# VHH binders against p49116, part 49

Target 1, 238 residues: p49116
Amino acid sequence: EGPLLSDTHVTFKLTMPSPMPEYLNVHYICESASRLLFLSMHWARSIPAFQALGQDCNTSLVRACWNELFTLGLAQCAQVMSLSTILAAIVNHLQNSIQEDKLSGDRIKQVMEHIWKLQEFCNSMAKLDIDGYEYAYLKAIVLFSPDHPGLTSTSQIEKFQEKAQMELQDYVQKTYSEDTYRLARILVRLPALRLMSSNITEELFFTGLIGNVSIDSIIPYILKMETAEYNGQITGAS
Short names: E, the ipSAE of ESMFold2; O, the ipSAE of OpenDDE; V2, 0.75 times the mean of E and O plus 0.25 times the DockQ between their complexes.

## First folded at step 3 (VHH)

Design d9 (framework vhh_brivekimig_d4; at its last look DockQ between E and O 0.01; V2 from the best seeds 0.00; counts 0 for: pae E 12.2 > 2, grease 29.5 > 24.2, SAP .715 > .668, placed apart)
Fold by ESMFold2, look of step 3:
Structure d9 (fold): chain B 238 residues (1-238), chain A 121 residues (1-121)
Amino acid sequence: as target 1 above (238 residues)
Amino acid sequence: EVQLVESGGGVVQPGGSLRLSCAASGFTFRNYGMSWVRQAPGKGPEWVSSISWSGGYTLYADSVKGRFTISRDNSKNTLYLQMNSLRPEDTALYYCVRPGYSEDLFHFDYSSQGTLVTVSS
């Protein structure tokens, strides 16, 4: 028993690729996004409650929620990543593809709407000054979601989610005692995560990592990755 | 030769409006997406807004969303930026740019000379 998360789960340090190119490019964007993905998977793997569910359940949970975890990570790391600049670069690339008639009108609309939703989500989180503790508990709430189809151990998963919710509530009440609406304002941001398309996230951020395969297919390998291999992926062995 | 010429800058009070225009020549304007970029005194360039070649898709920086409207008239080879509810932080030199093709996503082949927008009481 004890707290669901410890102080080690609050630390979430993203290191950007080095050296930084004079101009952002697809390779730099993909490397930056890959580091965030690996950091997010390592974060989830380090939680004792997650470890207790077993490897098959771990894989199923992360496959169901990786895009939500990644989106929370984007919001948390938006400043260090220069996310607004990355999204502007992606829009520029899409505009050039339009001039060459390479994309369908419906696909272009879907992608632009997704970029808009992502920008608004990240800005709303920044306006609330969401701190590292709050992000850690929000990530735990989306990780331990019992309502995904095909999960086993849903009773235990639900208990872990309830524990994350209670610990977030306790933290917010102690730390932001003068702001009685803060918990409610934070929690109403979560439904927007379900509107984010994992397919479009892959297209925007992971073309250089996965080629034509989905993030879903590589999650078991990332979760089993040894510490030395993991560190090589997030630092790029400069 | 590719040429981008903008106009419509000036001095306005907070809450005022301006419309910027960018006349394009020397290339097939209707085949290119276009963008507005601004540079405040002592700051680096900041992307403001982009529009697809047809005008069907637009994107805005968060600092201007809801206040600025990008548009184009392909029959006149002209790009526009309608700026409403102007604030002192909108003070900058505004450029229209044509994005170029490159593996580097921030590559702009051509930019205009720029038009100054000053928002002050």
Scores: ipSAE 0.000, ipTM 0.174, lowest interface PAE 12.2, mean pLDDT 80
Fold by OpenDDE, look of step 3:
Structure d9 (fold): chain B 238 residues (1-238), chain A 121 residues (1-121)
Amino acid sequence: as target 1 above (238 residues)
Amino acid sequence: EVQLVESGGGVVQPGGSLRLSCAASGFTFRNYGMSWVRQAPGKGPEWVSSISWSGGYTLYADSVKGRFTISRDNSKNTLYLQMNSLRPEDTALYYCVRPGYSEDLFHFDYSSQGTLVTVSS
């Protein structure tokens, strides 16, 4: 059987809304995040192994790992997105909310910690100099995770995850044969993803567009979108 | 189709210098780490050096450390190998390799002829 991913799956190009505003407003941030989310889901759909699991299983997988995929996408696209600037803008907005006494002290702490975790994660990935190939397979590993409750076809999911891990291992071993522990250094970053709250991510990046609607609830609809519609969402709506 | 075309080889005296180039096409160059491998006459292939996608991370075989420098220009889809203080033992065909490709570091695509480096008095 052929590899889990091809060169087409290694490519992960995010197109940002244009023009970039002088002041990053909530709309720009949410639009950028939405494009990344759609790109990530479109990427998942393009994987033959993912398609083979069926619509119901696919939906369940994405619901379980969308925050992890999204976060990996943030790290991968950090430069193109000017993620540091976006996060700074978000913090500024939060500060305004604090001044208006709209948030509890505990909530503020949670949100700020989440932003810190995001920054640290992205910085750590940059420091490791992760490339597109490695990102693709890291995303595949988190996508094909059999550990989530309520999944069907867990045996098959596990096989796909193992395949992803093996192919990544092969790549790292061939590319960095003299760095015996590179694979381990990369993989130990993955637990940090599961420490991040999907709810807080949703609030920071998506509330401005979807309001009180959850990402979880819209995932089935996104996954049913046609490829042309995905492309339109990523490149067309400025 | 993935294509890697090596150039810059030649004949040099011991202690001399050469700069190899590899032009890459058929894939998104910046998405991959790259490597140089060489094969001397009558010997098996030997790994020489690797570089990460951005160039921020490099590795070298012990035999070339301090003498060779790997670099890349992603805007030009080109991989480089600066070779200084060349020795007769460096004589070999040098190949550019994308480790994520179907072939391994020790199985060359014969469609690529490599570039010959000869170090002799």
Scores: ipSAE 0.787, ipTM 0.901, lowest interface PAE 0.6, mean pLDDT 91
ESMFold2 (binder alone), look of step 3: mean pLDDT 80; pTM 0.806

Design q1 (framework vhh_7qbe_3; at its last look DockQ between E and O 0.02; V2 from the best seeds 0.00; counts 0 for: pae E 18.0 > 2, grease 27.6 > 24.2, SAP .76 > .668, placed apart)
Fold by OpenDDE, look of step 3:
Structure q1 (fold): chain B 238 residues (1-238), chain A 119 residues (1-119)
Amino acid sequence: as target 1 above (238 residues)
Amino acid sequence: QLQLVESGGGLVQAGGSLRLSCTASGFTYAMGWFRQGPGKEREFVASISSSGGYTYYADSVKGRFTISRDNAKNTLYLQMNSLKSEDTAVYYCAAEKWGRYLSTDYDYWGKGTRVTVSS
């Protein structure tokens, strides 16, 4: 039995829509987010252990953790995405909505808090200087979480998660031997992911593209997409 | 493939200062400076993490050199103060592919910029 992840799973390259507009519009933000979502899900699909769980279990896992994966992706791709600028644009849009009385005060507060949480999480990850390997393993740990309700093959999922954790530990020990507490520092960030609302994330990043369609409902479709289709979308060829 | 282009090298008097720049064709994680003097092997000078929060220096340059970066410009800098004749070398910019800020192995290299310190 080989390792859970290989070097091929470390690569996580997001291609942004081109050209970047002078003013970040809702379409650009949603397109960028969609690309990240697709990348994240196809990354998961590329893991042999994930494939071994079967289609139904795979779909259930991704449905359970897509927001966490997406958020880790945001953190990892923050520079490429100019995430701070995107979030600022979202806030500005939200302010306009406030002026138009489209949102309740309570909802506004909730959304603003969520944006703050996202920004803080990404900033914290940047400060830790999380590398590509560590991100890959953190994503794997999040992906193979056995404690979501309604999952099948939980024992196997748990084994995969343990394997991810062990491999991360080994990696950190070898790579960062002088920083004995690094593993603990990076793992302690994971709970913050579960404090974030998937619904709010969906509203902020995806409403402009999917309308009334939920991320939950499109996950099976995304997981079934051919890599060529995804690549074509990224390059604008289709 | 990522390209790195160094600039800022030149002739400087001992005790003087010089600032090197390295422009990357894209985003990079950990970056560093190396140098190779005449008849010497390439040696580590300084490294910086992706966020710039962590910096490391060779003992020979500690207190004199400062490594920094501007991620918005994809540019790495090396401020060199109190230069010595021993600092004469071709200085190379390097980038690490996976963001390991403590890595000793870099994946991308520039062509180098020459720094000459005269006595």
Scores: ipSAE 0.024, ipTM 0.455, lowest interface PAE 4.2, mean pLDDT 88
Fold by ESMFold2, look of step 3:
Structure q1 (fold): chain B 238 residues (1-238), chain A 119 residues (1-119)
Amino acid sequence: as target 1 above (238 residues)
Amino acid sequence: QLQLVESGGGLVQAGGSLRLSCTASGFTYAMGWFRQGPGKEREFVASISSSGGYTYYADSVKGRFTISRDNAKNTLYLQMNSLKSEDTAVYYCAAEKWGRYLSTDYDYWGKGTRVTVSS
């Protein structure tokens, strides 16, 4: 039934609250991250293959992979988000917390390790100069992962993932024809996404918005939102 | 592509003050100052976040030096007060292309400006 992704799925324009506040605060970080989350969910919902899986399968699939999609979005939008500034502020806060709370040292170590993994992932993607088409296919490969526990329709999901992989291969070979190993270098970055903890991502980026409500619990509501609500949130328009 | 040009170095009497400037030819994230004294390795002096909201200082300069930036002019500053002979060094401006928060590696460096503190 044609290509898995079309050129319209390459567009991924994040709008940020502007200007960055004089004092970086949890509400600015959470609003920025919420805009990226909704943009990522809207992107996934717009894919015909995703729509074809049905609402229950859609919810299960996004619950399984939202953190990986979010992390790819962070890498893609790192400059627009001023991600380096956000992470610097978080690291400074954590370093002050170590001075004041020795008993939580193991948790702070886990969070610092997560930040390091995130920074190294984003740096590796920037070094490869991953373009918008490549990001779109990588997100599709991550979205249509059939190996998550509890999924139904795994044969169809696997078929969609294989199609995303084929389309990425065709794109890279056409566009980067003199770089024989580019596809392999891109694909070896994907396992690092599975090492990203969704719980720590929530602590880093969503604490001010969610409180005791996890991203997992709001995914069904985000997926059922009207497109106009998504557009209002991602553009900041009134 | 990115160029960093320092200025404001010179000779100053101990206890005196000096202000260094560094102009960037384009957009930068975090920026910092480093220095290298005679026969020493280059050492961190101060850094500032891309927004200017977070500053960090080496213990040897804390309370005496102030880092700041003017993003409209793409300019980084270092106000150096209560200068000591130990502050004599070539001072380098540095900028990150991407956020490497847990690393002192910077992607871009200026050529340096000499500061000499006399007795």
Scores: ipSAE 0.000, ipTM 0.111, lowest interface PAE 18.0, mean pLDDT 80
ESMFold2 (binder alone), look of step 3: mean pLDDT 86; pTM 0.881

Design q10 (framework vhh_7qbe_3; at its last look DockQ between E and O 0.01; V2 from the best seeds 0.00; counts 0 for: pae E 10.2 > 2, placed apart)
Fold by ESMFold2, look of step 3:
Order: C-alpha cells, then structure tokens, then sequence
Structure q10 (fold): chain B 238 residues (1-238), chain A 119 residues (1-119)
C-alpha cells in the first residue's frame, strides 16, 4: 500500500574506524568494510517489504545479492572511505609482489582486474552524480531479484522489484525532468555488479591472513541481530 | 625491519601439550605459524589478524591448536594440545603488513623452534 521505501531508507551514513593507521593494513580495511556490510544489512532489514518475506526468504535473498549490495555501498561511500586510496595502496602492494616474482601471477592479475572493474564502476556512478534516493532504489532492485533458482515466493519478490523500479522511475522523472535518458543510464550500470566476484571481495575486504571469512555462513546471524546491536557494530563500541 | 624470535619448542610425548611464543619488535602486523617436517615442504599451521579478532587454522590442527596474541607485549602464541608424531617439525613465526592477499608470501620470518613429539 505505501511506498516501498520511505525517507528513512535514504540516509546511509558510514563512519570510519578511528584513528586511521599510519600504514593501511588489512585490519583497518576489514573493520571499515565490516561497518559497511552491517550498515547495508541493517538497511535491508528495515524495509517492510523485506520483513514481510520471512526469515528463510530473507536469508536466501541476501546470500544471493550481498556482494552487489556491498558494491553499491562502496560506490555510495567511496569518498568518505577514501576508497580510491585504499584500492591504490592494495594495487601497489600486489604489483610490487608480482614484480619481485614472489607471487602467483595469474590469480593476482585476476584480483587486479577485479579492482579495476570496481574502480570503473565507482567512477561511472560518480560521473552520473547518483544521489541517495537513486542509490536506495538501486539497492532495492538488486535486493528483490527474483532470478535466483533457490528462492521461494518469487512472484512476490518480482512484485517488490517492479515496485522499486516504478518508484525509481517516478523519482527520476520528477527530479531530473529535463534528462529523458537518466533512468536508462542508471539502470545500465547494474549488469556490471553481476560481474563482481564475492570470493575476491571477501579476500580484499573481509579476511586477515589466510582463508576467507565466509560471508554466506554469517548472514543468518547478521540478519537476526537486534537493531541496537547493529548500531553498535556500525558505529563501533557504543 | 620487523624482528621475530620464536621460543618454547622442545621434546614432548604424544598426547602432550606445548606452548610456542614469538616476540615481535613491532606492531600492526598480521602473524602466523608455519612448520616444516623432516623431508617435507613448509606448510601453514595457523594465523591471526593484527587485532587478534580473526583466526585461521589448517585442517590438520583444527581443534587441537589455538593461536593468540598479546599486542601489549608484541607476542604471538601457539598452544599445541593433543600432540601427535606428525606434528614433529620446525615451527616458524611469520608476519605480513597486508595479511595474506591471495598467495601473498609473508615478508618477515623467524629462525624457527623445533618441536619433537615422541612415539
């Protein structure tokens, strides 16, 4: 009945760990990324349509799309995170390791290609000057993707995605009335998200020394956390 | 340059316990333990993030070994319980500022401490 999203779903404020270390390290990067992940999960949980789908469906949806939501969050928060600085430091480290012939070149070059695609995605979103309302609707379109083969209630999920698309269209038409093709330009960015590897995202942002922290395995626990506990995780120990 | 000094190795009977230490001259490094048995390649044992919040274990030691660190003392520990003869090796402490980003080698290594499990 009401709109899919309200004004409360537009705010998306990321706070960075303090103090920033003299040298960027995996701990600082992982804490920063964890805050963004928890913020993204809190955002998804706050949507009444998401709540209406039930816990099992919620878990399945988030497992299917968490990397796309996280990547949209990276693009939205790129400036406050100094994401370009973080990625440049990682690239420089990896390039030095390859140049010294210390590492397997094939996998590391795949990682660098992924970083380059992420940088390009974030640049394209910045060039379009995507605003907070547009990000919120794009995240909703990604969240309510009916295409995953293991989902239940796919007709309801499709209905919610169509509602998100309609509300985005209405917003863009009213706010950017002189730009007939803005909606199309925004929507053509979404396929690039499907090319992002969740495995590489975990290695870059969510692991310390070896092996991946499996985001898939912790999603049920993140989604069950109480809202006050989420806020403590997003802002640090408060 | 980061300096790493291991200690605590020795002879222990199968089923026994041993605690290894590694003292570092600096901070803000991810750290780990590796081992090399007689005639074998060096293999990963366990690692821990610079904050101590994330730990990882090789399957062969999972449930028996516990890695930990005390950042106030710049010291890494490996508690080794239920030791088996296959755990006999030289154990090395290692550190990396960036952690293990996909096949990245550790940049700093200790000299190693020998563990021998009798049986």
Amino acid sequence: as target 1 above (238 residues)
Amino acid sequence: QLQLVESGGGLVQAGGSLRLSCTASGSDYAMGWFRQGPGKEREFVASISSSGGYTYYADSVKGRFTISRDNAKNTLYLQMNSLKSEDTAVYYCAAERWGRYLSTDYDYWGKGTRVTVSS
Scores: ipSAE 0.000, ipTM 0.206, lowest interface PAE 10.2, mean pLDDT 81
Fold by OpenDDE, look of step 3:
Structure q10 (fold): chain B 238 residues (1-238), chain A 119 residues (1-119)
Amino acid sequence: as target 1 above (238 residues)
Amino acid sequence: QLQLVESGGGLVQAGGSLRLSCTASGSDYAMGWFRQGPGKEREFVASISSSGGYTYYADSVKGRFTISRDNAKNTLYLQMNSLKSEDTAVYYCAAERWGRYLSTDYDYWGKGTRVTVSS
């Protein structure tokens, strides 16, 4: 039938909270992350194939891959977010927590390694100069992953993933015909996403905002959120 | 909307060098240089990816021209060496919104800067 993605799915514009503080605080970081999360979820929702899977399956898919989607979003929006500065701020905050003996040595190590992985991944994507179309297709491939446990309609999910892969291949071949290995270089980055802990990501970016509420628990709410409500969040009406 | 402003054009002798600049305000795009000579159609000169990691050149300028960018200064450059009379043209800066540095279809264009190479 028709393509999995259209040009409307390529647009991925994150609006940062305003004004930016002189020193990045936890609230600013969490708000920024929240906006990115909402943007990522609503992007998924805008895909007709995603809607075709039904509400229950949609929720399950997003629950399974939200960390990967979020991370791709971080990479894609790294410049507008000043991600390096955000991560530095998080590290500084972590150091303060260490001094206050709020975290175990092992936990600190885990968190620091995670931050390093995030930064490294985003840097690697920047070096590849991934464009908007490529990001859209990569997100689709990640979204329509049939290998997560507990999913329904896995056959259909697999078909959508294959479609995303094929469209990406066609796109890269057409757009970057002079770079015959670009597709491989791009796809080989995807495994790094699954090495990252969703729990640590949640702790780093969301604990200051959602407290004891898990991302998993709010995903259904985000997916049901009206576009107008989301837009209100972007304009700082929250 | 992205605004592009070229500068650095002028008169130069054959074999000489010239450096063009293009100032862009706004988000990060793939950027390119095009030129239009007298009585000729606009033609591609060079392009560069958003982060500057990839560049592409027309065959006619390979080895002579270098495209670069400084994102901190929001500036695109074209270093032109070993200039020839056939390089005489109005040079245009362009931006592609999706970051496709190999595209020939750009979204935003400058007003151009004139380069004249005298024999």
Scores: ipSAE 0.733, ipTM 0.882, lowest interface PAE 0.6, mean pLDDT 92
ESMFold2 (binder alone), look of step 3: mean pLDDT 85; pTM 0.877

Design q11 (framework vhh_7qbe_3; at its last look DockQ between E and O 0.89; V2 from the best seeds 0.00; counts 0 for: pae E 5.0 > 2)
Fold by ESMFold2, look of step 3:
Structure q11 (fold): chain B 238 residues (1-238), chain A 119 residues (1-119)
Amino acid sequence: as target 1 above (238 residues)
Amino acid sequence: QLQLVESGGGLVQAGGSLRLSCTASGSDYAMGWFRQGPGKEREFVASISSSGGYTYYADSVKGRFTISRDNAKNTLYLQMNSLKSEDTAVYYCAADKWGRYLSTDYDYWGKGTRVTVSS
């Protein structure tokens, strides 16, 4: 048995649509989010342990955890995305929708709470100065979560998660030997990801999807894409 | 491709102070300062995390040098107080693309700025 991740899995470079519009719009936000989603799916698909689970198990696993991976991606890429600016624009739009009576007060409360939780999560990760290796292992821990409902092969998924946890532990102890509690501080951030709603993420970032299809419905297509097509989606060339 | 440009080196009397600056292009990395005296290997001086919240110093400079950064200006600083002849070296700015503030291997390096401490 070899390492779960290699150095190629540490690289995670998001390219934003150019030019950034003077006024942020739904198209720019959706394109930016789509690039991050495809980058995250490309990352997951490239892991040998993920490939070893087989296609049906892989599809089920990604459907269960895509929002958590996406949220980690938002935190990792928050500066290059100008996420604070995007979220501020969304909040302004929601406040205008209240004034125009377009959304129920209960829905707006749910969406605002989600934005607050997302911003707090991203801020907490930034304050810890999570490095690229740590993000890669955190994503692997999230990806190989055996306790999602409806999964098969949970014993093998659990073993991969334990391997990711062990490798993160070894990495942190070697790299940050003077910071005794760093591993614990990092790991206690992960439960917040289960509080993130996939349907609200879709509303915030993916409102331009044709036919009101959900991300769940397109996951099998995304996972089957040829590598060249993936690269086009990540860079916006497709 | 990140470019790092050091400045602020020069001649200073022992016991004096000097502040080095390093300007970066398009980066948000963990950063550090290294130095190399004539005929010596390059040695670690100080490092700082991308947010500035974590710093680390070589024992030889603790209490005398302070690393800091201004992320709005993409600028790294090294405040050098109580300078000694042993501090004479070319000082290099470095950046780690993975964000490791305790890295010993950095990915990007400046060309260096010379500091000479005279008695």
Scores: ipSAE 0.198, ipTM 0.665, lowest interface PAE 5.0, mean pLDDT 85
Fold by OpenDDE, look of step 3:
Structure q11 (fold): chain B 238 residues (1-238), chain A 119 residues (1-119)
Amino acid sequence: as target 1 above (238 residues)
Amino acid sequence: QLQLVESGGGLVQAGGSLRLSCTASGSDYAMGWFRQGPGKEREFVASISSSGGYTYYADSVKGRFTISRDNAKNTLYLQMNSLKSEDTAVYYCAADKWGRYLSTDYDYWGKGTRVTVSS
């Protein structure tokens, strides 16, 4: 059996909306996030092992881990996205909402903490200088997580996750042979992803686009989206 | 396609200092410096990770050379101090598209800048 990932799965290029506004508005933020979400989902879809699980299982997996995949994507694309600026803009928008008394104090605190967690996670990944291969394998490990409730084919999912882990290990050993603890430093970042709320992430990045529609509900449609349609969105043709 | 343009080369006396620059247009990459002296093979000099958090040096330049980068300016630097005649070479800038700061197979290369150290 061949490797889980190939070089084609390492490429992960996000194209930002153009032009960038002088003031980062909600639409720009949501569009940027949407593109990242689509890129992440279509990346998953491009993996033969993922395809082998079948449509129902695929959908269930993505529903379970989309927030983690998205967050890894944020970290990986942080510079291209100017993520710090986006997050600052989100905070500013949030402050406006506070002034309008639209949010409770407890909710404000929760949201601000979430933003902080996101920023800290991305900063930690940047400090580690995670490369494209490592990101690809980390995303695969997150994607093929067998510990989500309600999954079918859990044995097969587990096998794929193990394969991702092994390939990552081999890669790190080969590429970073002088850094004995590189693998451990990378893997210990993954638990932080499970502490982040998908609901808050959705609210921060997607409310302007999907309104009352949940990411969970649109995931099947994203996964069925043709690559050409996605590319059209990236080029602004849609 | 990433384009790399080196500058800062020239003639310098032994014991002197020189600062090389490499301008990169586009995305953030792990980057490195290589050099090729007269009649010698190209050799590794120094490398730096995308964020600059990791730096590596050849033993022959440790303590004398410093690699750094300014991502805001898309520029890679090599500060060369205590230069020796054996440092005479064409210095090349290189970039790894996958961000591998310990890469041995860089994807993009500059045309090089000549450094001559006189006795």
Scores: ipSAE 0.496, ipTM 0.801, lowest interface PAE 1.0, mean pLDDT 91
ESMFold2 (binder alone), look of step 3: mean pLDDT 84; pTM 0.856

Design q12 (framework vhh_7qbe_3; at its last look DockQ between E and O 0.01; V2 from the best seeds 0.00; counts 0 for: pae E 12.8 > 2, placed apart)
Fold by ESMFold2, look of step 3:
Structure q12 (fold): chain B 238 residues (1-238), chain A 119 residues (1-119)
Amino acid sequence: as target 1 above (238 residues)
Amino acid sequence: QLQLVESGGGLVQAGGSLRLSCTASGSDYAMGWFRQGPGKEREFVASISSSGGYTYYADSVKGRFTISRDNAKNTLYLQMNSLKSEDTAVYYCAAEKWGRWLSTDYDYWGKGTRVTVSS
């Protein structure tokens, strides 16, 4: 009953650590990525449908989809983040790691292919000029995905996903009435998100952030943070 | 190996000012200041890029502290104004290689300089 998302869930304002350094470093990139991750988790946990599923289901859902949510966030915030500049700095770092014999050539190839796929995804979303409402519903569709392994309450999750799809359809039809195929073009981009490696995302944006602990391991703690703590993590407040 | 030597710490009354210095034996590093108050964990204060073009501050010190560097002298500075008792801590100079991805790990640390702010 009622819409899945309210206007408060459309707002997705990322603030970058300031100022942007002339030469990017790991501190800036990890802080920027952490802010986006916490913003994405705050967004997800504020959805009434998500809250209704209970803490164990919430943790399972976010463990399954955090990389997809993060990747949608990267695409949505690519301009404000200067993502192309960040990815260029990461490539330069990888070149230095090769020179110091720290990484194998096969691993570097895997990471470079992932960066290319990420850039292609972000470019395709920018070419479609995806708006904030569309991003919010796309994030809801990936969040409420019933086909991830190990989930419980899959019938209720599927119901919420279908509601997100219906509301996206209604929004696109009203707002982009002359573009008959816009919904189809948007939805066919989603499968690419499942091909993004969470392991490589962690290496690109989160290596060493919380020692050797994976994002998967910290998700229960992120989801139960008090609102004031969240605001500090999102804005970089001390 | 890079060596970092802090100076400029001391006792100051609340509302006062101090300038900390850190002399490095080399350049081409991003640098920063950290502090550890009594019974607290070490916390970030400010950082500056290797070129000096970009600075970052913890929210608790924004508007009161200014980080700067003189690359010709291999020296990092922290100007601390409007000091509060909560600023009482040992202040550490730290340096990291430009372009490294570990945001919480600095490669080199000084021994620290103590700042005490009396109320």
Scores: ipSAE 0.000, ipTM 0.135, lowest interface PAE 12.8, mean pLDDT 81
Fold by OpenDDE, look of step 3:
Structure q12 (fold): chain B 238 residues (1-238), chain A 119 residues (1-119)
Amino acid sequence: as target 1 above (238 residues)
Amino acid sequence: QLQLVESGGGLVQAGGSLRLSCTASGSDYAMGWFRQGPGKEREFVASISSSGGYTYYADSVKGRFTISRDNAKNTLYLQMNSLKSEDTAVYYCAAEKWGRWLSTDYDYWGKGTRVTVSS
């Protein structure tokens, strides 16, 4: 009964905070991340199939996959965000924290590994030259994942995921007919997303902004927020 | 809106080489070169993905032409070697906004630069 995604869902434009500081500070990083998070959530909200699941199910889905969506967003927006610079800045901040003995050795290792995984994932996506349509479908596949615990309407979610997969397949076959194995190369990247800790992502990108408030707790608020509102109220999301 | 400006065209002898450039201002797109010879329709020459990791060539130019880009300089290149009289055309730079480097439908076009190959 019509496609899951339309051309309107391909657009994913992140606007960075202005002006960019000479040295990236925690506030700039957190604000940038917040904007990406809001953009990702509102993108999900713009999908008719997502709305059809109802508010409770929608919230549950986003809570389950926000880290994956966010990470895909990082990859997609890596250039505009200067992600490598952001990650370098985060590492520098982390080093300062180490010197101040604020983190345990084990925690430092976990965080550094996570940063490496993020960078590696984004680099791998860049090497594949994933286009806007492919990103949209990958995000849809991640969004409509029925295998998260505690979800309702899992049958419907599964149908939507299948639809996303089919549309992606058709798209890749049509657009990249000369690259026979492109679909497989793209899809094989998805498992890497689930190896990443949402808690560590939250700590790296959001702690300076939301403090003790969890992303999980603000997701319902973000989903109810008007699209025009988050551009001006990013710091007030906590 | 993305503006594309081609340069580097000119007169060259058969067997010679020429390098075209296209300057793009703004976002990063998949880029391509097209050409239109006298009395002919516009035809695809080469394309390159946003990061430059993938390239695609028309059969008529394979092995002779090389498409490349420098994103830091916002510039697209076409190195043309072993030029033939049939390569005579106006060469156009084009950009595809979604990064579809194998697309035949591009969104933005330059005004073109003329390449003439003399026998």
Scores: ipSAE 0.594, ipTM 0.835, lowest interface PAE 0.8, mean pLDDT 91
ESMFold2 (binder alone), look of step 3: mean pLDDT 84; pTM 0.860

